# Designs tried in a protein design chat: VH-VL binders against Beta-1,4-galactosyltransferase galt-1 (galt-1). Part 24

Target 1, 206 residues: Beta-1,4-galactosyltransferase galt-1 (galt-1), of Caenorhabditis elegans (o16374r189to394)
Amino acid sequence: KMSICVPALFGNGYDAKRIVEFIELNTLQGIEKIYIYTNQKELDGSMKKTLKYYSDNHKITLIDYTLPFREDGVWYHGQLATVTDCLLRNTGITKYTFFNDFDEFFVPVIKSRTLFETISGLFEDPTIGSQRTALKYINAKIKSAPYSLKNIVSEKRIETRFTKCVVRPEMVFEQGIHHTSRVIQDNYKTVSHGGSLLRVYHYKDK
Below, E stands for the ipSAE of ESMFold2; O stands for the ipSAE of OpenDDE; V2 stands for 0.75 times the mean of E and O plus 0.25 times the DockQ between their complexes.

## First folded at step 13 (VH-VL; framework fv_canakinumab)

Design c60 (from c54 with heavy chain F33A L100G; at its last look DockQ between E and O 0.63; V2 from the best seeds 0.67)
Fold by ESMFold2, look of step 13:
Structure c60 (fold): chain C 206 residues (1-206), chain A 120 residues (1-120), chain B 107 residues (1-107)
Amino acid sequence: as target 1 above (206 residues)
Amino acid sequence: QVQLVESGGGVVQPGRSLRLSCAASGFTFSSYAMNWVRQAPGKGLEWVAIIWYDGDEQYYADSVKGRFTISRDNSKNTLYLQMNGLRAEDTAVYYCAREGYESDLEFDYWGQGTLVTVSS
Amino acid sequence: EIVLTQSPDFQSVTPKEKVTITCRASQRIGSYLHWYQQKPDQSPKLLIKYASESFSGVPSRFSGSGSGTDFTLTINSLEAEDAAAYYCHQFYSWPYTFGPGTKVDIK
């Protein structure tokens, strides 16, 4: 039992084909539910139709969200609110929840092991509430074939300064965009994974 | 049909350098991570270094970090280990090993090894 | 780094008897552990992968078990060709490490 939280879907970086690829590939990896936060009024007709199709077929939960700005500056961060809402929706329901953008994929290094098997292994220590791994930038062609390390065709530049998380939602008190800020008890821990077993790839246009 | 053949071992003085090679055949070399593992005479196995399939990432044991450099040339199907500042404790048989990504990252094929002896 | 220890260091065993070798990790590593056999003057060979899965061509007398920090390799009925050193190896995280080895000899 795995889910994905997409804390914000904005225009200009994604089209309907990308959304289909994201949902279908993650479903093949065993993701059972995807939560997507967006301002639905700003979506074009093909995007609305695609998201409605998946929502009607219970593949995603689409949450309408509008990010206001104040005159004297930005005092409110909409992505932190959507992250918190998504964490709470999964607490007590989902075993592992991923927090990533629409152009990011968690990939097991071992081709013969599923994403669920890999995550279960990394969380075998019951005191681990969160796993954080470095984001790697690539340009890749995404295919319908099973996603694995060897299926990536890319012009590589590797950026390790940003991270993405997978969590046990019931063990997390405060979730950030790139890290787990707090766990519910002092003896639970957040850990970083160096990339030997699990990687996250960020697909970019360049 | 997979074959890994190490070369470049020999006797060298402390503080000198030596370069090991591992020639690979019988598989698509660029699809695998490659490792160096060493074994001092009469002692156990010690992992030395890994290089990822594309050559962009390398990781080292603490005992060799800063002195050894792993590299690969995928066009020549060859793995290298540049060993600088050699010490007596670096005396060992050096194996190259292929990391099996089709299964569970096991070292599924090993070379026969090349002996490096560091002595005065 | 993740330290692996093995017990016993050396074991001399009567043919056809059971051999048990243990490996302990300094932290939980799930099932991310392999077992290798090294016969005298040979390169190591994989026996057991992922703590408990037999590698292709390995005799059924070899088995592995355990997860987390404690792992065992068992040879249910020792044969003469099983005289070798046995190493556990963790692949949970870089840097990779091996246990110090267990030498098994025939009485």
Scores: ipSAE 0.605, ipTM 0.813, lowest interface PAE 1.9, mean pLDDT 83
Fold by OpenDDE, look of step 13:
Structure c60 (fold): chain C 206 residues (1-206), chain A 120 residues (1-120), chain B 107 residues (1-107)
Amino acid sequence: as target 1 above (206 residues)
Amino acid sequence: QVQLVESGGGVVQPGRSLRLSCAASGFTFSSYAMNWVRQAPGKGLEWVAIIWYDGDEQYYADSVKGRFTISRDNSKNTLYLQMNGLRAEDTAVYYCAREGYESDLEFDYWGQGTLVTVSS
Amino acid sequence: EIVLTQSPDFQSVTPKEKVTITCRASQRIGSYLHWYQQKPDQSPKLLIKYASESFSGVPSRFSGSGSGTDFTLTINSLEAEDAAAYYCHQFYSWPYTFGPGTKVDIK
């Protein structure tokens, strides 16, 4: 019913423990599939081992993504390509698809509601194809896992520009990194509730 | 038992400022978002503002944006509403209302309200 | 903002009669709507949460239904103590908004 697209793991400073936390917490939230795009050549041994373990256990889908040219020659390391690929992979397969990074978590504001219940409510309108979700930064000063439990202090501001989206894949023609660029039908909508019911927590490494 | 007690209301002239307080007791104040809701005499309820449990997020009704500031002191279990540039249309009973953060989002407890009258 | 409307504005009802109050939202909001009761010279009280869930301590004669844009509060058998104003409230998005209210009097 729900999947996550992690559009890129390019030259980032994530460790294996971060990946484990991401996969496990999202699984607890009801995410069934996590698509991870990686360049295997850029991953250390621990990361490779961790990803392979979860892949072998069908908890994630690991997609080897290598640019045929230098990554500095394309905008955002070619993440839009992976986003598009992931969108298409989920079309007709997944009801709701999240687009976020390993240090970002979609979390319901109402604690008595599951993620799925929250998303279902947000998509109660059948014409809504995308929910653009505001982001709250967490200053992740503690550099040991589990990061989300140890780092709880958020910045005061709400990020409304660099948002993340949850979408109905079949309703989206083009997906961006922070917004839905284009829906398939004119009557479909990209909306935002302003963070009242759902938000993204971004655990910054600084 | 949960108690919310508003204070600070009174009669003020247009353009003046007033600060309301809401003293909370009987619960973990820092675990709840707090709201101000007002009601003009003989009229309906109007949401005014909300402040998040830790005071980091605030949202306002358009009618009060730029003039009112909601704040809180969790160490004192007190909610505040600083009202600047008061207008006649701000005349109302002002209620503080608790909204669950760790639970559902409903105004489950309300104060008795404090009357603010703006008149020349 | 999401605008809520209510109908009727006012009704006078004989005790034991059924009361129906409607709330309409300017856009679909799922079940993110509460109902509040305010008796004369009292603070509002929560009656129904999430369109149809009864709040603790609320008499069984009160019920809520609806989803999307149309919501209904029903008092199955009106009691004298039910004379009050009733407000719907949405918390789907900022800013929060209330309906204009429905006043119920006892004949």
Scores: ipSAE 0.766, ipTM 0.905, lowest interface PAE 0.8, mean pLDDT 92
ESMFold2 (binder alone), look of step 13: mean pLDDT 91; pTM 0.910

## First folded at step 15 (VH-VL; framework fv_canakinumab)

Design c61 (from c57 with heavy chain S31R; at its last look DockQ between E and O 0.13; V2 from the best seeds 0.00; counts 0 for: pae E 14.0 > 2, placed apart)
Fold by ESMFold2, look of step 15:
Structure c61 (fold): chain C 206 residues (1-206), chain A 120 residues (1-120), chain B 107 residues (1-107)
Amino acid sequence: as target 1 above (206 residues)
Amino acid sequence: QVQLVESGGGVVQPGRSLRLSCAASGFTFSRYFMNWVRQAPGKGLEWVAIIWYDGDEQYYADSVKGRFTISRDNSKNTLYLQMNGLRAEDTAVYYCARELYESDLEFDYWGQGTLVTVSS
Amino acid sequence: EIVLTQSPDFQSVTPKEKVTITCRASQRISSYLHWYQQKPDQSPKLLIKYASESFSGVPSRFSGSGSGTDFTLTINSLEAEDAAAYYCHQFYSWPYTFGPGTKVDIK
C-alpha cells in the first residue's frame, strides 16, 4: 500500500547505521517497498554490505545508477532520472509513494493514527494527486513505533522552504525533487500540507 | 508504589474558577503523558484533556476547550487543571490518569478523584 | 466526533454464567479501542487494550474481540467481584470518547 523512493544516496556523510535505522523504522510504519538509488562504486564496504543484505532479503530494491561524470550538472539530472524511474515503478502498483532522503521520516502528528491512516485521510479527496509536507528538525532519533509525535523529541522550528512529497503515483505525470511538477489530468490537484497532520522530520545529525 | 492524589475540588458558583492538582509519586513522572477524565454524578466517563510528558502539547475535549487549561510541573511531579468559566455541567469527580509510556490512552493508574460542584 | 454505543445498558447475571457486552462505533476505528471496568465507588481500571489484548493482571475470564465498528467484551464465567460498569473507549480520533457504559449486576 505504501512505498518510499530514495532518489539519491551519495556523498561520504552517510553511515550504515543510519540506513539500518531508516529501513527498519519505515518498515515498522507499514512501508512495504523501499527503492534506493545509489552509485555503488562510491559506497564504503560497510554501507555496501548493509544495502546488499537488505536487497538480498527483499526488504529493499537497490538500483545502481552510474552515469559518466559531466561538469554541467549531470548529478542533478541523474536525480531527476531516479525520481522518474521510481515513479514509474510504483504507478499502478502502490497506493501512496513517498519521496524523501534517507535521513527524513514522514511521521503522523495525531497520537492515535498510523502513517497509512494519516495519509489516507489527507487523500480522501479522490482528485488529490500529491501532498507536499514541511520539514521539522529533530534533536534525536525517532524512538519507537508506531511513529508519532508522542515518541519524538523535536526542536520548535519548522522549515517550509524544503518540502517533500507523498503522491498517488498513478496520478502524477512528472515528479520533481521538492514538488509534483504535473499531474496526469487538469482536474487532479497538488496540495501543500502545513504540518498539522503529517510532518517530515530531518535528523539534525546531518 | 504508584500513587496519584487529586486535590483542589470544592463547591463554586457558576462563572468562577478552580484549580485542580494531582500529586504523583512512585514513578518517573516526566516520562508519562497525563490525562484528566471526569464523571458527573450517576453518569459515565468523559475524557477532558491530555498533556505531553514534557508539557509541549495539550489537547482538550470540545466541551472544555477555551475554558480549561492542563499543565504540569515536572520538577514538582504535579499535574494541574485550571478551570475557568465553570458551568453547572462541569460538576463531576475529576480523575487524573497516567498514560502508559509509549502507549495510546492506556490509563493504568487513576487517582481517587476530587469532586467539583458548580452551583449557586 | 465518534459516537460509541453499548448494549445492553444493564444486565443482571447468575454467577458462573457468560456475560457479553457490545460496543459499536459510528465510524471505522480499526482496533483503537480499550475496555475499562469501574466497580462501585472505585476508579476505573483498564481491562482490554487494542480491542483484544488483555492488560497485565486481568483474569483470563475477560476477553475482547472485534475490529472496525463492532466490538465485544466477554466475561466467560462471571464472578461476584465482576459486578461493575464497563466502558469502551476509542482513541482513533479527536475527541477521544467513551461509550455510555454497561452495568453488570449479580442476580
Scores: ipSAE 0.006, ipTM 0.432, lowest interface PAE 14.0, mean pLDDT 77
Fold by OpenDDE, look of step 15:
Structure c61 (fold): chain C 206 residues (1-206), chain A 120 residues (1-120), chain B 107 residues (1-107)
Amino acid sequence: as target 1 above (206 residues)
Amino acid sequence: QVQLVESGGGVVQPGRSLRLSCAASGFTFSRYFMNWVRQAPGKGLEWVAIIWYDGDEQYYADSVKGRFTISRDNSKNTLYLQMNGLRAEDTAVYYCARELYESDLEFDYWGQGTLVTVSS
Amino acid sequence: EIVLTQSPDFQSVTPKEKVTITCRASQRISSYLHWYQQKPDQSPKLLIKYASESFSGVPSRFSGSGSGTDFTLTINSLEAEDAAAYYCHQFYSWPYTFGPGTKVDIK
């Protein structure tokens, strides 16, 4: 019912422990499939082995892609390409698709509510195709895993510009990195959630 | 037993400031969101502000944004509401209410309130 | 903001009668709505949470129903002690908002 699209995994300083934590915690939250886009040539051995392990166990779908070279502009456009691909892959397959990075977690504010229950409530209106979710930055000063459990102090501000989206794939025509660019039907809605029920925690390593 | 006791209310002139306090006891204060809710005489309830359990986040009603500041001291089990630039329409009984997020978001306990009267 | 409306504003009821209070939201809010009771000269008390879940200690004569935009609080058999104002409250999005309240008195 729920899937995650990780648009890019290359040259961003992630390690195997981060990947394990991301996959395991999201699995515990009820995520059934994680789509990971990466350039295998840019990954170290431990990352490759870790991803392969989860791929072989059908916990993730690993999609290899290659960019001409690594620069900010190309990287950004690469992400959009993978976001689009992932959107299409999930169309008609999953009910809700999350778009976030390995250092980002969608988390319900109400602890007694599951992620699915929370999302279902946010999408109770059948015309809502996308929920832009505000981010809360956590300064990950502790560099040892598990990062999400050891780093609990967040910045005071809430980020409402660089949001991350959860969408109904079949309702979205064009998906951006931080917003839904276009819905399929004019009556469909892209809405923003101010963080009262759901937020994204972004674990900054710097 | 759970107890919330508001204080700091009184009569003030428009434009003045007032600081309300809510003393909490009988529970782990730092585990709860805390809210201020006010009620003008003979009127309904109006949510004023919320502060996160760790004090990292605050949200306000538009009617008080820029004038009121909600804060908390978990070491003292106390919630505060700094009210600046008070207006006649701020006249109300101010309640503090705890909100449990570990189970559900609900105002399960309220104080008895403190009356703030803004009058020239 | 999400605007909540209630109906009726006021009603006088004979004991043992059924009381129905309606709350309507300006947009769909799923079940993220609570009901509060406020007796005269008292602070509000939680009655129903998440539209239909009874709060601990609340008499069984109180019940809630609804989802989306329309919600109902029902008192199956009104007791004298139920004379109070009743407020619906949404916490779906900021800012939190309350309904205008429904005052129930006893004939």
Scores: ipSAE 0.648, ipTM 0.870, lowest interface PAE 1.0, mean pLDDT 91
ESMFold2 (binder alone), look of step 15: mean pLDDT 91; pTM 0.925

Design c62 (from c57 with heavy chain E102T; at its last look DockQ between E and O 0.60; V2 from the best seeds 0.00; counts 0 for: pae E 12.6 > 2)
Fold by OpenDDE, look of step 15:
Structure c62 (fold): chain C 206 residues (1-206), chain A 120 residues (1-120), chain B 107 residues (1-107)
Amino acid sequence: as target 1 above (206 residues)
Amino acid sequence: QVQLVESGGGVVQPGRSLRLSCAASGFTFSSYFMNWVRQAPGKGLEWVAIIWYDGDEQYYADSVKGRFTISRDNSKNTLYLQMNGLRAEDTAVYYCARELYTSDLEFDYWGQGTLVTVSS
Amino acid sequence: EIVLTQSPDFQSVTPKEKVTITCRASQRISSYLHWYQQKPDQSPKLLIKYASESFSGVPSRFSGSGSGTDFTLTINSLEAEDAAAYYCHQFYSWPYTFGPGTKVDIK
């Protein structure tokens, strides 16, 4: 019912423990499929082993890709390519697809509600194809895992520009990194709620 | 028993400031979102502001944005509402209400309210 | 903002009669709506949460229904003590908003 697309895993300074936490916590939240795009050549041995373990156990889908250059601009465009690929892979397969990085978590505000229940409510309108979700920055000063449990102090700001999206894949024609660029039908809507029910926690290193 | 007691209400002239307090007892104050809701005489309920359990986030009604500040001191189990630039339309009974985020987002307990009258 | 409307504004009813109050949202809000009761000179009290779930201690004669834009609070058999104002409340998005209220009086 729910899947996550991780658009890029390279040069981000992630470690194996973060990957484990990301996969396990999202699994607990009811995510059934996690698509991870990565250049294997750019990963350290620990990360490779960790990803392989989860892949072999069918907990994630690893998709290899290679970018010709490690420039910020190329990296960004590479992410768009992977986002598009992942969108298409989920079309007709999953009901809701999340687009976020390893240091980002979609979390319901109402703790007694599951992620799926929350998302279902947000998409109660059948014409809604995308929900832009506001981002809350967490100052991740503690560098030992689990990061999400140890780092609890958030910045006093809500990010409404660099949002992350959850979408109905079949309703989206073009997906961006922070927004849905184009829906497949004119009557479909891309909307945003102000973080009253769902938010993304972004664990920043600084 | 759960108790919320508002205080600080009174009669003030337009443009003046007033600070309301809500003293909480009988529950773990830091586990709840806290809200201010007001009711003008003979009128309906109007949500004013909310503050997160840890005080990190606040949201306001447009009618009070820039003038009111919601805050809390969890060590004192107290909720505050600093009201600046008061207007006649701010005249109301102000209620504090708790909201448990770990269960459901309902206002399950309300104070008795404190009356704020803004009049020249 | 999400605007809530209620109908009727006022009604006077005889005890044991069925009372129906409607709340309409300006947009779909799923079930993120609560009902509150406020008796004269009292603070509001929670009656129904999430459109249809009864709050603890609320008499069984109170019920809620609806989803999306149309919601209904029903008092199956009105008691004298039910004379009050009733408000719907949405928490789907900021800002939180209340309906204008429905005053129920006893004949």
Scores: ipSAE 0.790, ipTM 0.907, lowest interface PAE 0.7, mean pLDDT 92
Fold by ESMFold2, look of step 15:
Structure c62 (fold): chain C 206 residues (1-206), chain A 120 residues (1-120), chain B 107 residues (1-107)
Amino acid sequence: as target 1 above (206 residues)
Amino acid sequence: QVQLVESGGGVVQPGRSLRLSCAASGFTFSSYFMNWVRQAPGKGLEWVAIIWYDGDEQYYADSVKGRFTISRDNSKNTLYLQMNGLRAEDTAVYYCARELYTSDLEFDYWGQGTLVTVSS
Amino acid sequence: EIVLTQSPDFQSVTPKEKVTITCRASQRISSYLHWYQQKPDQSPKLLIKYASESFSGVPSRFSGSGSGTDFTLTINSLEAEDAAAYYCHQFYSWPYTFGPGTKVDIK
């Protein structure tokens, strides 16, 4: 009943182990489908094998993302287009959809609640179309892999300029990277959550 | 047994500062969210501030935001409230309240409170 | 911010009678509401959690009900020691607010 949209990996080189960690940790939290937008020509062989495995097992939907800018221009891969496509893929199918990158995890703060229970509570008001929360940076300083929240020394700061959203996809008309731009009806609303129940952890590589 | 003891209250003039302390004992302090809740004389309860079990996050009521600072020292088992720019409306008994990390704002233990009076 | 209202502000009740206290939220808060008891000259004590779950050591005469916007605390047979102020407290969204309180006294 929950999905993740990863809007674009174009131009990024991710280690296959990080992809495994992302998919497995989110699956443990109850995420049932992950939509990944990437230029498949730019992936190494280990990454392609990993993504094929999860795609064949119906854990991810891999979308080859290419977007022409102009006939005489360089390829431009706008994240707004992938965000919009992913939103529409989830409309009428998924109850709650998260928009984040591979190095970002939505995590319930309170152990007695699952991620689904936490999100369901935050959306109890039927007029709420999206929830927005600030990132908390986690420095990836531990030597061993795979990384987890318990094995990483956190940087104790929050970036209020950068937020991430979870939405009810049927209630959103226009979704951005850091906010919901427009809900489908004027009486629906977007809200900000201060981090007491749900937190986005952002892993940093150096 | 669990004990929370507030201190640092007193009578101050408007615009002055006070620092409240809450000494904790009988439990693993660093495993608990800590809160300040206040009660004006003859009035009801008002939540003031919360700090995470590890000190990562702090949140404040709008009435005190920008003037009050909650902090903790887990090595000393002590919670603090720095109260700057005090106003007459801040006159209250201030309670230190423990919150179970695994429960949504269950304030299971409260101190006896410390009185702050702001008057000319 | 979510505003809680309580009714009545005050009741004087004969021992052994039933007491009913109502808390109403300005928006839906599911069951994210606790009840606290504050006896004279004492700090508050947690009584009912999540609208209906009794906290450990709370006498069975106390019960809570409700969800959404309307919540009720019931004392089925009032004892003298129950003379106190009763507060509802929502934890649905920040800032987490208390109701104004209901004072219950013995007739």
Scores: ipSAE 0.005, ipTM 0.455, lowest interface PAE 12.6, mean pLDDT 77
ESMFold2 (binder alone), look of step 15: mean pLDDT 92; pTM 0.932

Design c63 (from c57 with heavy chain Y101W; at its last look DockQ between E and O 0.71; V2 from the best seeds 0.61)
Fold by ESMFold2, look of step 15:
Structure c63 (fold): chain C 206 residues (1-206), chain A 120 residues (1-120), chain B 107 residues (1-107)
Amino acid sequence: as target 1 above (206 residues)
Amino acid sequence: QVQLVESGGGVVQPGRSLRLSCAASGFTFSSYFMNWVRQAPGKGLEWVAIIWYDGDEQYYADSVKGRFTISRDNSKNTLYLQMNGLRAEDTAVYYCARELWESDLEFDYWGQGTLVTVSS
Amino acid sequence: EIVLTQSPDFQSVTPKEKVTITCRASQRISSYLHWYQQKPDQSPKLLIKYASESFSGVPSRFSGSGSGTDFTLTINSLEAEDAAAYYCHQFYSWPYTFGPGTKVDIK
């Protein structure tokens, strides 16, 4: 039904507690599988045990990705390769696939509707291959799932330069980090959603 | 009981400004999105603007963008519409409406409206 | 922006007869559509939400159907108090829009 692709865990910045929150809260939202790409050079023992636990329980698919571009300190170089691999893993299997980082959550605006209902409504037009919406940076903790606007607290910052996507994997030929680069057929389309029904929030702990 | 009362309407010359108010009572005002909707005499409904429950986001119809500003003061339970550069086609009854974001974003309560007439 | 059209513009109907009003969207909007009723010299009132769900206190003679681009409001047995204008309203995306309205009179 729904899956999440997490393109890469490069650069230190996450702990095991954060991963647990991400997996558990998204599972409650109806996400059935989370694909996580990791460089084992980056993992401490607690993180490694946590990822193994969820992999053994079939909540995640953990993919080892140990060779970044030119092996230097700039960690973003591997993300495009992992995005492409994850797209292919979901093609023909998953109805809707989200591309986001561990600190990012897609949230329905309408509290009485589930994430799946909201996404299904946004993709009701069968020619839509992807939906992108602006990423909003907030300084908050996620309190519960299903996520709603009322459950998010503290200051908001809007960052319109960055967007995140949910796609029908079978309709996408080439996926980027913040956009869909190419759809399979000319009459299929990529659309931007203005935030009336679906939001995506990026948060950091204080 | 839920109540929405618009005020500030009147007759103004083209190019002038007017500020509308909507006083809310009988509910937790800060929990709702608020909207302005207008209706020219003898015509249909036209959505004007929305403001989010905390005042952080506003969206406008293209016909008023850049001229009208929606705002709210949650401590006073009051919604506002600042209307600048008024034109004859802005002549309408202006309603404030409560939008229930915890349901299906329906406008479940409307005020009685305030008339704005723009004539030279 | 998403344009809504309504048909017919006007109906004059004998009491107890069935009234059918259509609303068509310029793009697919799933079921993100509400119906409002406005009696003469009154504020609009919510009638049907989310294309087909009756609002609290709405008589059972009112029903809504449709999804995508085509939507219908039906009054199964018109009462005198139902003489009003009826508007569809999309909430799929900003800017929100209303249909031009359908006026229903008693004949």
Scores: ipSAE 0.627, ipTM 0.838, lowest interface PAE 1.7, mean pLDDT 83
Fold by OpenDDE, look of step 15:
Structure c63 (fold): chain C 206 residues (1-206), chain A 120 residues (1-120), chain B 107 residues (1-107)
Amino acid sequence: as target 1 above (206 residues)
Amino acid sequence: QVQLVESGGGVVQPGRSLRLSCAASGFTFSSYFMNWVRQAPGKGLEWVAIIWYDGDEQYYADSVKGRFTISRDNSKNTLYLQMNGLRAEDTAVYYCARELWESDLEFDYWGQGTLVTVSS
Amino acid sequence: EIVLTQSPDFQSVTPKEKVTITCRASQRISSYLHWYQQKPDQSPKLLIKYASESFSGVPSRFSGSGSGTDFTLTINSLEAEDAAAYYCHQFYSWPYTFGPGTKVDIK
């Protein structure tokens, strides 16, 4: 019912522990499929082994993706390409698709509600195709894993520009990194959630 | 037993400031969101502000944004509402309300309220 | 902001009669709505949570229903002690908002 698209993993400086935490915590939240786009050649041995392990166990889907250059601009466009690919892969397959990085987690504010229950509520209106979700930055001062459990102090500001989206794939024509750029039908809506029920936590190294 | 006791209310002139306090006891104060809700005489309830359990986030009603500041001291189990630039329309009984966040988001306990009267 | 409306504004009811209060939201809010009861000269109390879940200690004669934009609070067999104002409350989005309230009096 729920899937995550992680675009352009390569070059992000993540370690194996981060990957494990991301996969395991999201699995606990009810995510059924995680699509990871990466260039295998650019990953270290530990990362490769970790990803392979989860891939072999059908916990994630690894999609090889190679960019001709690693410039910032090319990286951004490459990321959009992977987002588009992932959107299409989930169309007609999953009910809700999340677009976020390994250092980002969608988390319900109401603790008694599951992620799925929360999302279902946010998409109670059948015309809503996308929910832009506000982001909170966590300064991950503690460098030992698990990062999300040990680092709990967030910045006070709420990021409303660099949001992350959860979408109904079948309703979205074009998906951006931080917003849904186009829906399939004119009556479909892209809305922004103020963070009262759902938010994204972005764990920064500094 | 859970107890919330508001204080600091009184009569003030327009433009003046007032600071309300809500003393909490009988529960782990730092585990709950806290809210201020006000009620003008003979009127309905109006949400004023909320503060996160750790004080990290605050949200306000548009009617008080820029004038009111909600804060808390978890070491003292106390919630505060600093009210600046008070207006006649701010006249109300101000309630502090506990909001459970571990399970659900509801105002399960309310104080008895403190009356703020803004009058010339 | 999400605007909540209630109907009726006032209702005078004979004991043991059924009371129905409606709350309408300006947009769909799923079940993220609570009902509060405020008796005269008292603080509000939580009555129904998430549109239809009874809060602990609330008499069984109180029930809530609805989802999306239309919500209903029902009091089966009104008792004298039920004379109060009733408010719906949404927490779907900021800012939190309350309905204008429905006052129920006993004839």
Scores: ipSAE 0.516, ipTM 0.839, lowest interface PAE 1.3, mean pLDDT 91
ESMFold2 (binder alone), look of step 15: mean pLDDT 92; pTM 0.928

